# Ledger of designs, part 16: VH-VL binders against Cytochrome c oxidase assembly factor 8 (COA8)

Target 1, 167 residues: Cytochrome c oxidase assembly factor 8 (COA8), of Homo sapiens (Human) (q96il0)
Amino acid sequence: APERGAERRDTAPSGVSRFCPPRKSCHDWIGPPDKYSNLRPVHFYIPENESPLEQKLRKLRQETQEWNQQFWANQNLTFSKEKEEFIHSRLKTKGLGLRTESGQKATLNAEEMADFYKEFLSKNFQKHMYYNRDWYKRNFAITFFMGKVALERIWNKLKQKQKKRSN

## First folded at step 14 (VH-VL)

Design od2 (from ob3 with heavy chain F109W)
Fold by OpenDDE, look of step 14:
Structure od2 (fold): chain C 167 residues (1-167), chain A 124 residues (1-124), chain B 112 residues (1-112)
Amino acid sequence: as target 1 above (167 residues)
Amino acid sequence: EVQLVQSGAEVKKPGESLKISCKGSGYRFTEYWLGWVRQMPGKGLEWMGDIYPEDSDTTYSEKFKVQVTISADKSISTAYLQWSSLKASDTAMYYCARQGWHYDESGPWGFDYWGQGTLVTVSS
Amino acid sequence: DIVMTQTPLSLSVTPGQPASISCRSSQSLLHSDEKTYLHWYLQKPGQSPQLLIYKVSNRFSGVPDRFSGSGSGTDFTLKISRVEAEDVGVYYCSQSEHIPYTFGQGTKVEIK
């Protein structure tokens, strides 16, 4: 029985964005679009006086970003592969070569490609539903922690202000 | 590194207006009170007032409340001290200073970082 | 306004000898949070003031161990265990408990 070679699922390399923000920046930076996900990574600023709550928020944002990058990198790769396979299959069915008489890459018409997109969306519908659900959960958590951090900042300010008013 | 950089020395006449600046860097500018301290020639230190740059909440010493205006532009991490009409008695060194705090500790630490000072000379 | 009174106003010290500066406030600097908001600054000749001690006894970052602060309520002391040449300047106590924030008159420390 021939050993079915385990198709190495080409997992998109976790492309560590080589974008390094300036060392003296006290702000979050947005990098260029990632090659695989096409998402722009955010480099989060780490303040010297970072509270535990701020740290939790930052980590949650980082984890969510990484999750999102990986999802879209894989989705884009899958899309590109399936699209190419669809094109090849349809051209073959039509008795057309992969290249035109002029030597250009043979393409399908817009109607045929619409079928691909419909099929692709249908096939990936559940995956997108789960993604959306998780996306909302993560963003809700982030927003919740953002609210907590905002309250903490207000409280810290008020403590200082109350001290000023006690005269 | 936390730095406060002030505008250069000013020489003015009585009755002139003046606005000096203090730019903060190396920290979250909006989350620290920034104070102004006057030092007259050969004299001690006098707190004039402070500002919270996030919302421009400002506190003045009663002595300086009508004499100066403290403001901030958080977009460029800069605080300002301004006079509408200078007097000869306004001749002094003016320092901006950050009121330090830490999330693990209660209250401010006093002024933990200072600007280099701006000398204002008002002469006829 | 809270009056901060320093004694002495001038001090001439031999290098290696200890120095002590007293500061008295006209009112208690103890806050309801049980912290005392007294601070010490050094202004070296031709320089900006720098924080030495905050809340009575806490050394600020980079401040040598030879500096120590003590006191409670209205009476405070800054001690220098061994005065060095770099310690020359004017020392100020300050309070941040009450508005306006106030400073002592300053104590000029010189080397003999």
Scores: ipSAE 0.754, ipTM 0.894, lowest interface PAE 0.7, mean pLDDT 91
Fold by ESMFold2, look of step 16:
Structure od2 (fold): chain C 167 residues (1-167), chain A 124 residues (1-124), chain B 112 residues (1-112)
Amino acid sequence: as target 1 above (167 residues)
Amino acid sequence: EVQLVQSGAEVKKPGESLKISCKGSGYRFTEYWLGWVRQMPGKGLEWMGDIYPEDSDTTYSEKFKVQVTISADKSISTAYLQWSSLKASDTAMYYCARQGWHYDESGPWGFDYWGQGTLVTVSS
Amino acid sequence: DIVMTQTPLSLSVTPGQPASISCRSSQSLLHSDEKTYLHWYLQKPGQSPQLLIYKVSNRFSGVPDRFSGSGSGTDFTLKISRVEAEDVGVYYCSQSEHIPYTFGQGTKVEIK
C-alpha cells in the first residue's frame, strides 16, 4: 500500500514512550494499553547478573512483543481506513452526502455494515492464519528458553551452596 | 543499583526481644546469600551467619548459633536478625551484606554490598 | 576457624606516599577451583565497610587503580600507590574459603 509512511507514523509513537516504570524495579512491568495496538506492553527487567541465556530469552520476548504490537497496530489502522472508505463509497452509491445537514458524519446501519465486516474478515483470513502460526512458533520458543533459564537458575543455586559448604 | 537498607537504631534493656531488618533492592534478592556482620564498639568485624532467601537455608557461626535467629521474607525482599533475650554484650553495630557471585564464576565470593548498619544499644 | 592476622595495626601516611598492609591466614585460602578467596574491605570513618579487592588482586567496580592486591597461599598484601585523604579509614582482610568467614583485626590508616 502507498500509505506505509502514514500508517507507520500513526504507530511510531506508542503508549510505551509515555510510560515510565518505577526506578530500581527488579520485576517485569506491564504498562497501559498502547493507543494503536490496544495491547499492554511489558517493560522487561534487566538483572545485574544477567546470563547470556537470560539475555537471549529477554530479547526474544521483546522482539515478540514488538512483532505483536506492530501487527495489531497495522491491522487496527487498516480496519479503520477500509471501514471509512466502505462507508463513503456506499453513501455515494445511495446518493447520500458524507455528512448530515447538522454536520455530523453520516453512517450506515448495522445490516449495511455487516457486509463490510464479512469482506474484511475474508480479505484478512490468510494474514491472520500466518499470524497465528507465527504466534505459536514464538510461544513455543519462549517457553523452551524459559525452561532452560529455570534449569540454569537451579544450577546456579546448587553451585553456590556447594561452594559455601566445600572446605 | 544494588542497595541494602536496614532498620533504625535501637535502645533496649537486658532481657528484651528485638528484631532488626535489612531490605534489598536493585538485584534478584532470593538468588544471593545475605549475611549479618557484628561490629562491637571500637572492635573489628565478625561474621554471624547468613541466609539464602529463596529457600531460607540458614548458616550460623557457632559463636552466634543459639544467640540469634536469622530469617527472611522473600515477598518483601527483607531479611531479619532477632534476639529473644538481649544482653548488655549485644551492644554493637550490625550490618547486613550480600554475598556476591557471577554466573560465569568471575565475580567475588565475598561481601560486595553492605547495609548502612543498625546500632543496637543494650543498657540497664 | 581461620585466623586472619594483619600488620601493621595502625599506619600514618603523608598524602601522596605509598602504603602497604600485610595479611596472613592461619591456613591456605586456595580452593579446589584454583582460586584464592581472600578479600580486602575499607571502612571509612562513620561508614559501612566497602569491598575494595576480591580474590587477592581483582579491583571491585569503581575502585581506583592506585589500589592493588597480591599474594598467595597464606601471605597477602594490599598496596596503595598514592594515599589520598579519602583513603583514610580501617582496612580489613577477609577470607570466604571456610565457614565461619573471618576478618583480620583491621589496619587504621591516617593522614599525617
Scores: ipSAE 0.591, ipTM 0.842, lowest interface PAE 1.4, mean pLDDT 86

## First folded at step 15 (VH-VL)

Design ng1 (from nf6 with light chain G30Y)
Fold by ESMFold2, look of step 17:
Structure ng1 (fold): chain C 167 residues (1-167), chain A 122 residues (1-122), chain B 111 residues (1-111)
Amino acid sequence: as target 1 above (167 residues)
Amino acid sequence: EVQLVESGGGLVQPGRSLRLSCAASGFTFEDYAMNWVRQAPGKGLEWVSGISWNSGDISYADSVQGRFTISRDNGKNSLYLQMNSLRAEDTALYFCAKDSRFFLGQGHFDVWGQGTMVTVSS
Amino acid sequence: QSELTQPRSVSGSPGQSVTISCTGSSSNIYAGYDVHWYQQHPGKAPKLLISGNSERPSGVPDRFSGSKSGNTASLTISGLQAEDEADYYCQSYDWSLEGWVFGTGTDVTVL
């Protein structure tokens, strides 16, 4: 199974290509989005001389980052919602209130919560298998286009060297 | 102008086959997922099938799984739906719809054709 | 196939507001998938009205607004006009079906 999240070779700064062109610099790597903050869209810098192939690669990367960020944001939210629903359902079955004697939010003990974690993992297993499959499909396409962009840049360098020798 | 034009509908008997086509123009067809959506007379919209930009991801509604085959030819800017073992319940207007994304599941349908009518009756 | 639940019809007088609800399930709207809305006039193809829960495409009047909370999305039409008389469908992705689901459709009548 591949690593989760957006830690793989992507950048948060707007407009820059993930692939470093034949020049000296590459931009600093930026880690995954903050697990507890609002989702932030990633805006890539669009250079004026971006080729159609470079544009397609950027769009594939943008879509995949958005897809990945949305998946994990939704999983965090779903986990929280289903945990609260499970607790409320089990408290009602036991005839207990939502608050303890001290006024704190009533909870279940660790043994009781183990049933929730088992059910949540089981319910989401198929969903995560689909995520992993889709992750591979997306990243295979991105890697393929990174190779095509690299070849395009090599070819352009050879054309420029050929022109300079003839001068 | 971005445009989708469906063709290949008609009247057929149950158990027979039809092949629908959708010709695309005005956009880079190979950069988008594509979908078929149908609407039975007087009824609502039903998603039928979708295909990713590179055909690497294909999905079908349960009602058509195993009978219908979606395909695309990016060289001809065309989307297809092969419909086998047709049933009366497949009678509908079939729309071609452009997805906003490369892959299935995240986008929306931003361009629709006018549809081609398929009637299945004995 | 699973459908998103919408009221069969809603009506309002010109200038009034109407709201169309769209209720899903644990594998679609509740799971956090976006809701999109389409408008369909009689004899016409559907037209995208709202994407991403609340975003209006170019050319859609600002009297259309969308929102999503929990397992329910809403489309509100403020300042009803005669041209708004049409069928309206919500749509979401369903991960368990690996496919799109549409709502049952709502007939909007302008009185």
Scores: ipSAE 0.720, ipTM 0.887, lowest interface PAE 0.9, mean pLDDT 85
Fold by ESMFold2, fold request of step 19:
Structure ng1 (fold): chain C 167 residues (1-167), chain A 122 residues (1-122), chain B 111 residues (1-111)
Amino acid sequence: as target 1 above (167 residues)
Amino acid sequence: EVQLVESGGGLVQPGRSLRLSCAASGFTFEDYAMNWVRQAPGKGLEWVSGISWNSGDISYADSVQGRFTISRDNGKNSLYLQMNSLRAEDTALYFCAKDSRFFLGQGHFDVWGQGTMVTVSS
Amino acid sequence: QSELTQPRSVSGSPGQSVTISCTGSSSNIYAGYDVHWYQQHPGKAPKLLISGNSERPSGVPDRFSGSKSGNTASLTISGLQAEDEADYYCQSYDWSLEGWVFGTGTDVTVL
């Protein structure tokens, strides 16, 4: 189970395993894997004095996380659904039932399943190439803005040093 | 408050060109994807083209691919559609629509202009 | 071009409930993309009515509701009122077209 001890002590709700960031956290937090996507969501910290540039970076990261979560949740569900449909179709063609004599779901062996995996991969190849392209476009923008925020913070530290000399 | 105002429509002959503009106000234009949607007289809505917040991702409907070019100028809060090789089938009211997201594909169109009419006829 | 399928028209008396269906394809709704709904009164621009399958923006009456199951989305208007007479469009993203697709549109008439 992917848990953080410190997160659990400070914020752990009674009787649940769901992660809650501490009330006064100054950091982003990583939650448990989402049921559908299997990806861990980030819970973003919003500072009191968030600059417009920092806000834009946070919003870009939030949108990209939502996009990524949705894509893999949908792909996982589609894969499972089409796999069951393929198995049912092939069993019906063979004149076999959907359940074994013991009541367990009937299935196909690895050789029989190879046709499904080949068809699914081929059908989704272009979709995943578009996903990879879009992933890089999003993360390039995020990395660029991370650099801009870093430079802004350095400038602010230098300005604070100037103000100390003026006082 | 939040407004989108289209302009540049008119009557043109087939094969000619027009350039549509959309002026945005009341929101941070550079943080959102933008789209063009058209509606032929008495017909339904048809998405035409979309452009991401930074122009890094651009897409077109098949019916206009190679003839229309979408662009934006974030410094002027403006969206454009260059329409070349116009056909009678391009006759429609053209709407500018604000996306709710930076990038294409995840958002919805939360603000629309009133549209500018393009008529392609001899 | 690809379109999402909607009934051409639906009618009802004031106070009745009507439901508008929206059916997609393997590259849009079936692939898991959200469905959004727009209302368009005659001579006016479209207005967002439902986003993300079921979310109502502020200012949209609670008699409007949306849902999605499989390859079909539904918009339900409970307690139909005269002001609901308009055209309604569903919308989804299509990964194979790398673009948005709208439904064919439904004309709602209040009798």
Scores: ipSAE 0.719, ipTM 0.885, lowest interface PAE 0.9, mean pLDDT 87
Fold by OpenDDE, look of step 16:
Structure ng1 (fold): chain C 167 residues (1-167), chain A 122 residues (1-122), chain B 111 residues (1-111)
Amino acid sequence: as target 1 above (167 residues)
Amino acid sequence: EVQLVESGGGLVQPGRSLRLSCAASGFTFEDYAMNWVRQAPGKGLEWVSGISWNSGDISYADSVQGRFTISRDNGKNSLYLQMNSLRAEDTALYFCAKDSRFFLGQGHFDVWGQGTMVTVSS
Amino acid sequence: QSELTQPRSVSGSPGQSVTISCTGSSSNIYAGYDVHWYQQHPGKAPKLLISGNSERPSGVPDRFSGSKSGNTASLTISGLQAEDEADYYCQSYDWSLEGWVFGTGTDVTVL
């Protein structure tokens, strides 16, 4: 009896995008969409002389990105699972198999699927509201620190110009 | 060394107020969310409250909502829990717990204090 | 308060493997929030044992492993040792409560 290979349930790997930006890049890089979240990860550039403010900004951005990736990965997984369960349940209720006579995956009609989408959206409405709220809070903080870093950079440039004029 | 030290616990009567403090050291306090967790004698862990790194997000357990106030002073590396209208069920060892993240809900509690005992008794 | 459900106690002999389950709901574990595990010895503060479902912090022995499937997370202690006798708590974030939730706790006894 052939040992049925234990399907390694793909635990959603902590999706460190295998995308490696060029080593000499002085810019942030955008990776391909993640297979779970469908979000494009950003690889943040780390300056050699990163200031504490720049570091904090980068960390905030990284954490927020990870938060977004995790949220949508989980949301998409939940959606897919519930969708499949819904389809199976409805097919069973109809006395239909999971496969058609032609061997194709049995599907529900658009109307039935519309019910699923409505129910899913309704069920997850509050979750999405909280997500949106938190998204704004996080991005506000990031934007604020972007402003601080910008000011710091301006100030540093001015100081350097003054030193060059005094010499 | 990363350390959290709770203080302010004690014996109080029901309806009274108490303020707990947690002094943080060994890490950049302003970069992490902070939490209070309590444990009643012989009971499990109960999350009480959390505050984000910039105090922009604050949350409470339903059991303490409207009675407790979490706050932080990043300049003093300190976390606080103002407990008002204390009840007998609030009797517990209160732990200060450091989150691994800036914001609530994404991290884990990587550092714990030793706790401060709060006893609410008539 | 919605607690994560754990068995009250688990026991095993030295060298055996024990597993602690942690069952959540649609608003925490099933929603895809990570599960963390903490070990607490009597009279001590909790210690992080597992983060992010399966990650071991530095200093945590490899005999501790975490997994998650559906609405259930599991902590497995392989090669049980006397020092593993402690209370174990799972933790997750609940989006509906906007807060952290702990498991009911499991007392692990080494026989």
Scores: ipSAE 0.837, ipTM 0.937, lowest interface PAE 0.6, mean pLDDT 92
Fold by OpenDDE, fold request of step 19:
Structure ng1 (fold): chain C 167 residues (1-167), chain A 122 residues (1-122), chain B 111 residues (1-111)
Amino acid sequence: as target 1 above (167 residues)
Amino acid sequence: EVQLVESGGGLVQPGRSLRLSCAASGFTFEDYAMNWVRQAPGKGLEWVSGISWNSGDISYADSVQGRFTISRDNGKNSLYLQMNSLRAEDTALYFCAKDSRFFLGQGHFDVWGQGTMVTVSS
Amino acid sequence: QSELTQPRSVSGSPGQSVTISCTGSSSNIYAGYDVHWYQQHPGKAPKLLISGNSERPSGVPDRFSGSKSGNTASLTISGLQAEDEADYYCQSYDWSLEGWVFGTGTDVTVL
């Protein structure tokens, strides 16, 4: 039987968290860590009477969450690939096989792996700087909109109380 | 109907300035990043500049960095490209392109205008 | 500006399948950014053909399919038709440039 080579789908599937919050919940839920990003997704609550401002806030949060998930999923995948390539390259240079005599996957020592980590971090330093910058920008925007939504909710509650007093 | 309409193209001499405009309709303009893409005659597509929904993020291609300025007016549903110090190499059809997302780099260009022609010639 | 690499031209007979490759770099496709495809007929604006590596927008025929593996994306046109004669461009985001990058474009001719 030809071993169907598991084509490792190198695309981090947009991990639809299989976590389904309870249907009657009026709150945001935090799912388990995603398999690829290791980030815990938030399932955002959608009110029945969602205001345009609330909707925009939700969309901004959702897009930012997707951005974070995609970034870390891709970063983790790249890390894993480059780590494996590094190990293979170093083993080859040493004249060692990919497997030990016991059939185990050959590994490098901690010192050799430290070189990989240093190189990887150096190579990705700028990428992480951009990520951090953009992370702050996005979260500041979201926080600003959270404030707007909070004010809108307060105002709506006050209007409702006034209507109840007039009837 | 979702539509983008570019304007402001024309014939200009090298070193002159030109301002392009893109009028958006049929969608919530303030919820999407916007882009300029150009195509020189008989050449491929070249991304020129992008701006996020709130103008918090702005990016330029190296070829236009320091010469072009992208801006938007969400109240007028309009995108702009101020082009200064124009060169012969800037001769192209300039397209306005709508992003599918708020921020740059996450979406795709789902709506395109018909373009406005910019010709830089002595 | 780093361009994504495409073949200059691809040709096929009606009913055949053709594939266009799009090769990126460590700062775009290899970094895991999605690839999008656009179709452009002569004298027309580009039209979105494939988004997110493989997603077809409404109105795009099922004979168009996209895939991505490693540093390369591919657009396949199955059952080539005369109307498919056009220029095709791949697109990805480049984090190092903080901008979008297009492919060099591929002219598809139906023989």
Scores: ipSAE 0.870, ipTM 0.952, lowest interface PAE 0.6, mean pLDDT 93

